# VHH binders against RNA polymerase II C-terminal domain phosphatase-like 3 (CPL3): the designs that were tried, part 12

Target 1, 181 residues: RNA polymerase II C-terminal domain phosphatase-like 3 (CPL3), of Arabidopsis thaliana (Mouse-ear cress) (q8ll04r923to1103)
Amino acid sequence: FASQKLSLVLDIDHTLLNSAKFNEVESRHEEILRKKEEQDREKPYRHLFRFLHMGMWTKLRPGIWNFLEKASKLYELHLYTMGNKLYATEMAKLLDPKGVLFNGRVISKGDDGDPLDGDERVPKSKDLEGVMGMESSVVIIDDSVRVWPQHKMNLIAVERYLYFPCSRRQFGLLGPSLLEL
Below, E stands for the ipSAE of ESMFold2; O stands for the ipSAE of OpenDDE; V2 stands for 0.75 times the mean of E and O plus 0.25 times the DockQ between their complexes.

## First folded at step 6 (VHH)

Design S43 (framework vhh_gocatamig_d2)
Fold by ESMFold2-Fast, scan of step 6:
Structure S43 (fold): chain B 181 residues (1-181), chain A 121 residues (1-121)
Amino acid sequence: as target 1 above (181 residues)
Amino acid sequence: EVQLVESGGGLVQPGGSLTLSCAASGFTFSDYWLAWYRQAPGKKRELVAGIYSGGSTVYMDSVKGRFTISRDNAKNSVYLQMNSLRAEDTAVYYCARESDSYTEGYYFDYWGQGTLVTVSS
């Protein structure tokens, strides 16, 4: 007899965090971000990161650390992203610095149809291939219903987390971003 | 189609120098950040140097003062001048145009085929 855990599949972008490439951030906003990141480094639980090695800013969703701690006690956690393997690996390390939450359960589809020779092919959907267990024992959290055409009954759609101005523009939204507030 | 073509790799002795070149096509070169990454056998790919559209640069700590990244917007080219090369600099070096986010935050970096740099006798 063993304890039974359901699987929880977590989308990365716009669900657990929001990222912006350095070239997507205006100079005036980068100045604000640098000051906020300096303040954030002094906190017990960090939410704003500047990744020089990726050329990218990442802002974690408020309450994420408490959510991951509680969810890991009830579910076997998986990360699932349409981003490439490098992005998925770095975000997994960020969210799980001690290596105890995901244990290699990270799925990235960005390399599928995007070879290193500059191919522009982009994956269109997600599926549960690579997730062990019965489909009925899987819960999915994602901001997009469209990417899960075969598993809508397993899906909890959450409000998109959009912190950076460029991310709001990507979704055609008007008004100030959370960074500008 | 976005294309990045690296050249300039080769075998060099410790303390030597090499200049890597990357010729880009298929996008408005002057608008984008360009970067050099490297990957040694059994190691993860890492950012070596980057250059913003405005000319500001970023370097990995272990290469700062030894490597210089530069760009020529008229020639659609980015360069990495490597001085005082060490055995630990041995890697395949990749030129990258980091693409903008796609719908749902897909981050795709466009990479060249890579150029091998071997630092040994």
Scores: ipSAE 0.000, ipTM 0.172, lowest interface PAE 10.6, mean pLDDT 77

Design S45 (from S41 with T97R Y102F S103R; framework vhh_gocatamig_d2; at its last look DockQ between E and O 0.30; V2 from the best seeds 0.00; counts 0 for: pae E 4.3 > 2, unsure alone 64.2 < 65)
Fold by OpenDDE, look of step 7:
Structure S45 (fold): chain B 181 residues (1-181), chain A 120 residues (1-120)
Amino acid sequence: as target 1 above (181 residues)
Amino acid sequence: EVQLVESGGGLVQPGGSLTLSCAASGFTFSDYWLAWYRQAPGKKRELVAGIYSGGSTVYMDSVKGRFTISRDNAKNSVYLQMNSLRAEDTAVYYCARYEYPFRGESFDYWGQGTLVTVSS
């Protein structure tokens, strides 16, 4: 009996990657990003992307490709994001170009909710609804502990990956961004 | 004023087909992403299909292979072709726009909706 693999649930934003809207990037950084992205296209493993169709920059966390490859051998991989389905779908394609890592195991919560609940970005909590298996067999990797109130024991908290200045500002962090270093 | 006006809803038998249309006005249509949502009685609103400005599409799993979203920028319109309709497809269908399909961003406008009833 092929031992059922443990499930690994992966957050997207600030965990595996950092994205910024075009309008969130300052003009002084735009040229730098463009040059970096052009250089990145020549590398065997790309980490910086300019998505015109989405109006955003995306930077993958260093070592992400090696991580996903190794993790896929040990775990059944799941993506879990508070982002909308459109965003989640594109990020899944980015992280899994061949469609072999996640195989549709992508959960997005951004489109869920009552239209009456207004634009209030109420921090929605995550749960393991839709993740197959026993809770005891699930490992969660996320930069945010607060979003997993019922699954703290399953959670491996990781340091936030913040590449863009706007993302650092979002979390009230001072000093230069990784982009600026 | 931004407007989204849905049309094409109605009563259809199981296995039937229906095409929904959404006419947009009051904004630069080509700059936005468009989507169809639906809400069944007593259920939460759910994304059915989305289409980027460049034409890339997203579908919910239950409608893949049956529904097709498309857009015509010249007509400021988005469409939802629904084939092989099922009873569970019964809902009010809404057209919505997105400025950015990004992280937790949601649609900023939607129409009045059009009712689709699938019944024998």
Scores: ipSAE 0.199, ipTM 0.618, lowest interface PAE 2.0, mean pLDDT 89
Fold by ESMFold2, look of step 7:
Formats: structure tokens, C-alpha cells, sequence
Structure S45 (fold): chain B 181 residues (1-181), chain A 120 residues (1-120)
């Protein structure tokens, strides 16, 4: 039937967008960002946001608005992040201001874990086992293959989106970031 | 060394109130998001309330209107005021810090937890 859709699971960070905390941005770059954000406000679809309540900058990957519009017609959209529910909720609002794309289909793994494990750095992985309606009929877009020990056959790996200098340093990369170009 | 130490848990009757405290040290407290999570026996840990570095708050639907999260950056402390307590609020409550972005990490630091028991 024409209204039935496959599921599309979208990673957030370094896939759809790149975020940086205010204290991770050098003062000279913050001045550039403030100017770029003011210019960006004049556009019908914004790509650069300064979130005072979160203390963060967020830059959307180019083409994201057109992608989400077209993908929503073909797929039932889901967000899936290793971040916590606080971050996931705010990014879902950013990506879906009308509330019509995801309809609560937001999965956050950052809140899950066994306190008796005792190591905050033990990797948690993404997994669709037990998520209703997701097994075998899903496409996954993520910049990280490592977080998907399961479902690799469904995974489309994309190049990391690294706009901020601090994000390049996070992955051990030298040279200018996209912000600096 | 990062430390988060919860206190203020205990036994309370239904309809009662408690205030949980979390003392933080070893990091620049005002730069981080803080949250309270809880874990009932045999259940997964769940978010109760969060407070961003900019001061805005979020709440789980079941506690909205009954619980209040707050922070005092001068005292490096985050609080959870719990009113109108119910039996289903019985859990170990954890203070947590989130540093974003992370290198494949889910959540950065957790406290040891404080037990809240709501029983007649």
C-alpha cells in the first residue's frame, strides 16, 4: 500500500550535524560564528544555531533540510544517538520544528547502562533488537561503523561532518576545520 | 578527579517530600549539563530531570509538577526537590554529568546513588 514505508534510522552527530560547546570554541572563532549566525538568520532554512540554554553551537550538514523532506516521503524516520535524552530531545526539536518527521521515534543510548559496570568509557553500541518494527526492514545512516556490531548489512556509512576545530581534534585530525575555510 | 556524591535519600510516606543533593568536584561545574536519573530494582536507569549549563530544565512526564531540579554553580551542587511522592518513585537516584561531544561514550560520569523508599 502506498502509505507503508520502510524505516530510516539516522545518526545525529557527525552525520546530520556537528555541535561544539561554547567553552570549546576559541574567542576568534566565536566572533566569526556570531557573524555567520546573524547572516544565516536571513535565509529561509537555517544551518547555524547558537543555543544559549544548552551552551552550544550547532552546525547542520549542507543539504539536510531537502534531505529530510524527501526522506520523510519514502521512509518512516527515526533518530538514534549515543547521546543522552536531554541532547536527543533538543536535536529532534531542531531537526523537526513542526513535529511531523519523527513523531517520537527518537532513541538515545546515553542514558542506558549498568552502574555496577563502573566504567563510563565502556562502549555502548547501537542495536535495533527489540525495537518494534525495525528488524530487517531498515536502512541506517551513520558516520561510525564501530557502534553497529549488529545490522552492518543495513548500514550506509557516511563521512564524518566536522565543522568545528574542536571536533577535528576529537578525532585526532590536524589542519583547518570547515569553519576555518 | 571527577566526583559526584548524592545525599538526602531515605524512607518517606506516600505524599511526602524529600530533597536530594549532589556535590560535585574535579571539573568546571558551570560548563556541564547535570541530571538526575533513577533505577528501580530490575529496571533500566531512566532520566528523571535534567538541567542544562544555561539553566533550562526538562522533566520526565511522570514527575512533572512534583519534582524540581535546580543547580547552584557557586556551591557546585545540583538538587532534586521531590514532592507528592508515590510508591512508584522508589528507586536509587543518581546524579550524572554529561560532556558532549564524546568519543563513542554514552554518558560521562555517574554518582554512587542514594536510595529513596516510598512506603507506608
Amino acid sequence: as target 1 above (181 residues)
Amino acid sequence: EVQLVESGGGLVQPGGSLTLSCAASGFTFSDYWLAWYRQAPGKKRELVAGIYSGGSTVYMDSVKGRFTISRDNAKNSVYLQMNSLRAEDTAVYYCARYEYPFRGESFDYWGQGTLVTVSS
Scores: ipSAE 0.255, ipTM 0.618, lowest interface PAE 4.3, mean pLDDT 82
Fold by ESMFold2-Fast, scan of step 6:
Structure S45 (fold): chain B 181 residues (1-181), chain A 120 residues (1-120)
Amino acid sequence: as target 1 above (181 residues)
Amino acid sequence: EVQLVESGGGLVQPGGSLTLSCAASGFTFSDYWLAWYRQAPGKKRELVAGIYSGGSTVYMDSVKGRFTISRDNAKNSVYLQMNSLRAEDTAVYYCARYEYPFRGESFDYWGQGTLVTVSS
């Protein structure tokens, strides 16, 4: 049986989750994270992960597990990130450990830039290259309108999910992070 | 300040082996993710293999079982052992450091590259 589902393209960073490397987390926040992770580990649906093998913390967006379950029944799910392939691969495994939600449909554009081209070393935008089917059959969820210059009509822009203090600084924001609340 | 220096490239026959080395300086090596990329003439650059700060690895499908990435934190070095080389592996190989993988829309630092040619 051929699948007749529409495609749903999901941004990873600041849309489905937020990550911070161990060296980006202040000692005072590390203590708080350790306690929260120990409590979270006992929950049926986990949202906070400490990945020793990657040297990073990952916090999933609230409601993500219910969202992915429901969306997978209606859409053919794709992950799309401006991040690198190492990170994209590990986050795909985290969200879909059995490989049944995304089924290899993971696009990472962080590796596509030429490092010798200066500002051209990193791609500045996303496109639907690599997503099979007509544009009219695609829905996109992303925190950035800017990265989808040719597909704004397909885009549902969501509020950035910024849990870690270092992530707020990345976007020039002052004040407490969600971790600090 | 940050430097990545590749070595070990050369001409090798199909089915042969090469070991690429990348010597790093100017940063706390053990805290960073490192990767090997390659670019063949007229083609886009692609990720070949990566190694996380904790030692876990990832590979592109076409090199799985043939290539092995490893790191030596005491020597500030990362290696790519390439076995069963094919003509399609011919490329300039680059060592790269990720400062922020989840913000890595741009690589922090790249090496100069080392040419690998698989031909008779």
Scores: ipSAE 0.056, ipTM 0.435, lowest interface PAE 6.1, mean pLDDT 78
ESMFold2 (binder alone), look of step 7: mean pLDDT 80; pTM 0.804

Design S49 (from Y2 with S52T D56N Y106S; framework vhh_gocatamig_d2)
Fold by ESMFold2-Fast, scan of step 6:
Structure S49 (fold): chain B 181 residues (1-181), chain A 120 residues (1-120)
Amino acid sequence: as target 1 above (181 residues)
Amino acid sequence: EVQLVESGGGLVQPGGSLTLSCAASGFTFSDYWLAWYRQAPGKKRELVAGITYGGNTVYMDSVKGRFTISRDNAKNSVYLQMNSLRAEDTAVYYCATYEYPYSGESFDYWGQGTLVTVSS
């Protein structure tokens, strides 16, 4: 029997990155972000992006590029988001510009459900349907335990990555954001 | 009240063309991403085409080169131009809108759908 690589399932939002809409960012913070993005633009591995076509800022988690490189040698990498397919596709391109890390292994739940069923058209949890291999060979990295009700034993819960002030307020947190420090 | 109303569906022969329109009201249209989905009887709903806040587009592979999505922010409308239609394109087509999905958000609002039948 050949050795099968373990699968590593990675949450996008608040795990690998944090995003904020242009209109969620105060003018004073927008000025700071533009200066930081200008400095970051010339680095070999970028962490701060201003997406005009998406109307949002995205900040990658520190160490992400090194993490993805190392993890890809040990695991088959999967991206998993509660966001829709359009967003998942754009974030996959951002994280894997050479197209060699995920190879189409991207799962988005935001498109699930009947469009006429109100809230029932929107999924509230994640599962391992669509992930190759046995469940016992899967490792999950996510900031939310609640979205994985049947797979908590496979889950490595990480601290939420909240860079933008609006993201901290969304989770009811007081004090300065990472942007403000 | 947010509303999306689709129009332009109908019966067309293989190789024909149709333009679907979606009229939106009750929100700041230019701030939202828009998408066209379709669902055939007994099949899962699938994304056909999407257009972002700034006009960047995404298409499913089977419609690339045949379908074109566009938006008119002044008219609060999104369109799907469908060319070279095939029997497999037969479905109810839905217009959908949502806030930026970066926070794990799903679709906020859906239209009632418009039926497209490709048959001879």
Scores: ipSAE 0.012, ipTM 0.292, lowest interface PAE 8.3, mean pLDDT 77

Design S5 (from S1 with S103D G104S S106A; framework vhh_gocatamig_d2)
Fold by ESMFold2-Fast, scan of step 6:
Structure S5 (fold): chain B 181 residues (1-181), chain A 120 residues (1-120)
Amino acid sequence: as target 1 above (181 residues)
Amino acid sequence: EVQLVESGGGLVQPGGSLTLSCAASGFTFSSYWLAWYRQAPGKKRELVAGISYGGSTVYMDSVKGRFTISRDNAKNSVYLQMNSLRAEDTAVYYCATYEYPYDSEAFDYWGQGTLVTVSS
């Protein structure tokens, strides 16, 4: 039963949600965000959050609440992020307010890393160390193939969810963000 | 050591064509976003075209339909095919790559640049 349940590994940033630090948001966009967040508070399922203690905005991917509810019935859910432990912990609480989805299955690599060798940088990557079960029994959902060098056959690559203008600029994208539409 | 080496710039008449090439080394090329930027005298650098690891492309409005970005992962190269060149396209063109190692960071590597001059 439970020991035969498939594992589903979910990337946080640009897969389940998109976050932007307060200092990355232009004043004109912050005015829009404040109005949208006020309207969003009235909804049964919230998608836009302003975190004063973390100094950032977070926008959840459309359909996320329905997806997590359905996926949790079929899979053992894991969160996996290149972000730091504080960010991972706060996002896990946001996505799982009832404490029934992830049960501590949260992996963060932002506080880890290889030292730099002179002018060279060794990029951080993700692996399935810490995920219980056979690798063939794992499904991964992530917007980035590059962070999974050994597990491309297990990977379902999704389109990046980029809501904030600064996130689009970070990936070199032109044109209006979802916030600006 | 990450290196990007551009080539293919030169003098061309309005309406002419050039192909810019960027040879990359020192990183896992197939995993990276690649882009072409340009900087004209007295102006800020601007994104001209970009290509994702999956082949999705973006272009600035003034070059759409005239420029085509492509990549060859086997050769660790990215290309910018420039057609119907205009005087306003005169600039130093830079190859750049982005790594997104952290939720809040993009780490940019830049080449030395290659000069494109469009004039009679």
Scores: ipSAE 0.000, ipTM 0.109, lowest interface PAE 12.5, mean pLDDT 75

Design S50 (from Y2 with Y53W D56S Y106S; framework vhh_gocatamig_d2)
Fold by ESMFold2-Fast, scan of step 6:
Structure S50 (fold): chain B 181 residues (1-181), chain A 120 residues (1-120)
Amino acid sequence: as target 1 above (181 residues)
Amino acid sequence: EVQLVESGGGLVQPGGSLTLSCAASGFTFSDYWLAWYRQAPGKKRELVAGISWGGSTVYMDSVKGRFTISRDNAKNSVYLQMNSLRAEDTAVYYCATYEYPYSGESFDYWGQGTLVTVSS
């Protein structure tokens, strides 16, 4: 759009990517993932990552690179996660290695809770605090309607992206294993 | 059916130039990114250059400033202009694109390759 400055708020987990901790992955699946990661490492636009310092695997949603490039031409892109600051920062670097897509527009809520107060230890919902401009100029993409109780008219709910078998089981799905994909 | 057809390879002296072309069919070309890879005998296939549908480019370090990737959406073609060629650029060059289905895996489409030989 020639004169428009609209904001697009993007959820990370189960929207743009799916992550699994090393201890959540069965040994046989780890063997398959290591082979897939070696093949993926040769590609210019990678989709499968193994992060030793975070103890986790991350798989990007298919079509992510094309989507981000298209969206960046039309919107100011924001990342929004219920994860902690370290996770949000690392995922932002992964999705935007050149630093041209998000330009520091990353919101993380995982560290907002009081560590001594059980009810305030984990955030309950997301809001548009920290996103500048009129609410009517914001579009939200997230796999969860529950976390946006006040902004349903701005929300485009997408199908959860669940790649790892452990993630699929968390949502009651048996689905195909990595051997069956 | 997705098809990629490379052309433009040949024998050149060190310091020479070649332009490789890749003609694409069977998909909406303007919605896909394209890449050039190469493989020398006994070595792994490596990325040389890539271009997105929006014109963003990536290059391997050893070819930066010497090679230029470009695309022509009207002709469904991608090009690799190679200047200041070196003996170590000798390889079979492949055109490639990616498809991302709902299955959570990417499918790679490759051309047959075109041989580039740089020798003195």
Scores: ipSAE 0.006, ipTM 0.143, lowest interface PAE 14.9, mean pLDDT 75

Design S51 (from Y2 with S52Y G54S D56S Y106S; framework vhh_gocatamig_d2)
Fold by ESMFold2-Fast, scan of step 6:
Structure S51 (fold): chain B 181 residues (1-181), chain A 120 residues (1-120)
Amino acid sequence: as target 1 above (181 residues)
Amino acid sequence: EVQLVESGGGLVQPGGSLTLSCAASGFTFSDYWLAWYRQAPGKKRELVAGIYYSGSTVYMDSVKGRFTISRDNAKNSVYLQMNSLRAEDTAVYYCATYEYPYSGESFDYWGQGTLVTVSS
C-alpha cells in the first residue's frame, strides 16, 4: 500500500496555523482573543485555542479541517516544523486529536541544535531525510521556498497565514493583522 | 447532555458479518465527527473507523476493505458494517464524538459499549 499513496509534507507555522506566546500579545488584543476563544468553544470544529501549559495562543488556518480530511484520503500526511519536539507534538495532537491523520509522522528540527538553538544568525533549511520513500513521491506545502533549497520541484508555496499582530511584525509588514480586521 | 447508545453487538462465527448502530442525542449531530473505537481485554482503546461532518471516512489499516462506517443525519445515527470478521476483532465497541482540546486536553463523549465476540 506504500506505493499506492503519495506523501504530503505539511509545514506547521504560517502554513496550517499561526501561534503567539502570551507575552507577545498586547493586553487589548488579549481581551479580544479571550472573547473570541469563548465563542469558538461552542463550535464542533474549533479554530482558536489558548494553551495554558505552553503559554501560547494558536489560530488554525480557515478551511484547515476540510483540507486535512480530503488530503488524508489521497496522501500519507507528515508534519514538518523548525520548532522543537514539544511544540511539534502538541500541534500534531491539536490537528489530529484522534490519532488518525499523522500516526507519529512528525518531524521537528528545533531539538537538533546546540543549547542556543533558535538564533537566526545561520539560515535554517529542511530536507526529506526524515521522510521515507522516493523524492518523486513527495509533495510539500510550506509558506517558505527558502527553507527547501534542494526540493523546489516538490514544493507548493502558500501565502503565509499571519493572524496575530506580533507575527505580522516578525515579517516587517505594515497595517492590521487578521485579528485586527 | 451528550448521549450515545450503541446496539448490534453479539456472537458471530469467523467470516461472518454484524452491523453496529449508534443513536446520538444532545448535540447538533450533522456538525460533529463520529467514530467507532474498540477495546479488547488488556489493550488500550483504539480507533476503528471515523466519519467527518462532510461524510469523509478514516479506517484503521486492519479493517480497511472489511468495515464500512456510515451516518444518517436525519436519524442522528452512525453505523459500522463489519464483514469478514476475525477472532482478533473480538472487543467491546464504543461510539464516540469529541470536543477539540483546551489547554492540551481532548474531551471525548463515549457510549456504554457493545460487545462483539467472534468465535466458533
Scores: ipSAE 0.006, ipTM 0.170, lowest interface PAE 12.8, mean pLDDT 76

Design S53 (framework vhh_3k1k_2)
Fold by ESMFold2-Fast, scan of step 6:
Structure S53 (fold): chain B 181 residues (1-181), chain A 121 residues (1-121)
Amino acid sequence: as target 1 above (181 residues)
Amino acid sequence: QVQLVESGGALVQPGGSLRLSCAASGFTFSSYWMRWYRQAPGKEREWVAGISYSGGSTSYEDSVKGRFTISRDDARNTVYLQMNSLKPEDTAVYYCATYEYPYSGESFDYWGQGTQVTVSS
């Protein structure tokens, strides 16, 4: 028999969404975010979330809801992050509250701890361990080529989605943030 | 080629009910958000209700919460707005609309021609 499934592996951070810890957000931006979140709360598709339990804000990439719906009909969707299990699990629930898009196909490489903990003590890389099927049947969407050293031919690199000012600074960018536009 | 056709608008008394329908064609309906908007004469078009592609999430403008219910039938490519306890302030042309957000960061809005709802004794 032949496997007719094509897998699509999706990076979370800076690909599908952008998150910022409460302590990384300036007070003036916190005020703007609270106002925007109140306006967004009543929308049929929400894009801005404030997670008290995790101590962070999350902004979804424009077009994410339609993209995920369309992609789920063509591909077996996987979420992949260098973040920890708590972060990966909560983001998966946010993007797929009914559990029908990813069906538990969520891979995290971080330790259980701070949701945005990057732990730079060891080299960070992703691989297709845990993704079923031939490598030729896998497409990867990620903002970073460096984390996929063995699978560059499967990778579609997308522009980083950076909504929060602190995220822009992390990547050395100066100029207006999407928040202030 | 995208077409949205609203129907069901009528003259009703205050406290009455109406169900509006929006028939969609020219796109994969089950993959799109559907929304209802309304516009009274001399006023800006305002959002009324929205429903996700799966039907699992709905949202409403504050003045219609508890009175209006949005639903969809993907087999018939139709979105509905059930309006109960109608008030004179609900008098408007009602439009259905859909959003498409390509991953390129562009958004698209498609609108129907509208259906007139008049609430008057």
Scores: ipSAE 0.000, ipTM 0.108, lowest interface PAE 17.4, mean pLDDT 74

Design S55 (framework vhh_8emy_2)
Fold by ESMFold2-Fast, scan of step 6:
Structure S55 (fold): chain B 181 residues (1-181), chain A 121 residues (1-121)
Amino acid sequence: as target 1 above (181 residues)
Amino acid sequence: QVQLQESGGGLVQPGSSLRLSCAASGFTFSSYWMHWVRQAPGKGPEWVSSISYSGGSTNYATSVKGRFSISRDNPSKTLYLQMNSLRPEDSAVYYCARYEYPYEGESFDYRGQGTQVTVSS
């Protein structure tokens, strides 16, 4: 009999990646981003993407590709976002272009509609509804403790990944962003 | 099969307006973002505008912002580009496009035949 894998539930925004809408990016930073994106295209593992259709920039967390490869061998991977279904689907495709990591295990709590149309700062709660198996067999990685009010014992809280200047300002932080360094 | 058919181009004077149309078929139009892309003689393709599947979100290239307006009619499966205050530098073949992988550095999964816009005195 094969061993049952533990489930690993991964938050998307500010955990695996950071996104910023085109209208949230200052012109000086847009110039820097375009140059960095062109350089990033030459790399075997890309980390910076400009989504024309969604009107947004997405920067993947450093080490994400190695992390997903190793985690997929130990855990049954799930994606969980407060974003809408289209955003969740596009991010899942970005992180798993062959469809072998998540196998449709993607949970979105946003309404069907435009990706990044809503204010993702508005608090919602997450739960393990839709995650199969015993709760005791689940590990959660998320940047926010408050969205998991009933599952704090399963949660590994990670430092928020804030690459864009607008994201730092949204969380009340001052000083240079990772983009500006 | 996916099909996109542009129309509405022509020869106009600077300061004029044109409305381009794109008729889509062979896919669930209301489930896709749609885009306008242009290509001028001797230049590579330039992204112009994008619209969400509901029409609630739109994005524009800096060069056309405030002059062009993208819209869609999902029941008729038609995409539009209203072009106002046209300039000679807007002269190009205009294509409507759909992406399977919707980020820069990837090719369009589908693009129409194009419609020529010429802005000249």
Scores: ipSAE 0.005, ipTM 0.270, lowest interface PAE 10.0, mean pLDDT 78

Design S56 (framework vhh_7w1s_2)
Fold by ESMFold2-Fast, scan of step 6:
Structure S56 (fold): chain B 181 residues (1-181), chain A 118 residues (1-118)
Amino acid sequence: as target 1 above (181 residues)
Amino acid sequence: QLQLVESGGGLVQAGGSMRLSCAASGFTFSYWMGWHRQAPGKQRELVAKISYGSTAYDDSVKGRFTISRDNTKNTVYLQMNSLKVEDTAVYYCATYEYPYSGESFDYWGQGTQVTVSS
């Protein structure tokens, strides 16, 4: 018999990464992003991606690759997003190109036809219905306590990762974004 | 998974030219691609690599070898000119995939023998 691993449920947006649609990025910042993305392609661990087919930029949280490698040895990793299935699938592939980290454990609550940041998406809650194993053996990492109303004791709330200026504005924050620093 | 299939090796005379091809399934602009070689009794060494933004070459092949990419055919090439007997080796196509660190390549082709006669 093998010992069962604890489950680790990971929020995508503002926890593991931050995404911005092309139309949400000002032209001056788009020029900066293109230069940064070109430089990033030459690094062993990439953190900035331009998805032409989805019309968006994605910036990974610093330290994400080391975190995922270490966490995967201790936990069964799950991705959980309020985004749509297409976005969830693309982000899972980005974070796990070989399919060895999440092994299909990806939960999306958004509609298949809606973009992740669709028009005024109504706030929804998350639950552990899709996660196998005992509730007491689940750890959740998410930037929002609000979306986990029934599972506060399982939740490790992290500071929102906001790289793009539009994301900072969405949360009512003033001042320069990480992109501008 | 990403598959690399190499072709174009063989026997060539010193001073001659040869082109190696590497067909990559799933190859995109997000990948670093490289050509390595291993001569008998030597360590495998990087000879050239390419990304969308840049190319790099080992000093032993600069000015003689050119790495290029055809995105339409999802293929990477190594054009070898002014071949020397010392270029005799098995040549391997390889690619970086995230989240991999350092200078290590994640996927390797089968290798193709290049023999340069005097």
Scores: ipSAE 0.000, ipTM 0.099, lowest interface PAE 17.0, mean pLDDT 75

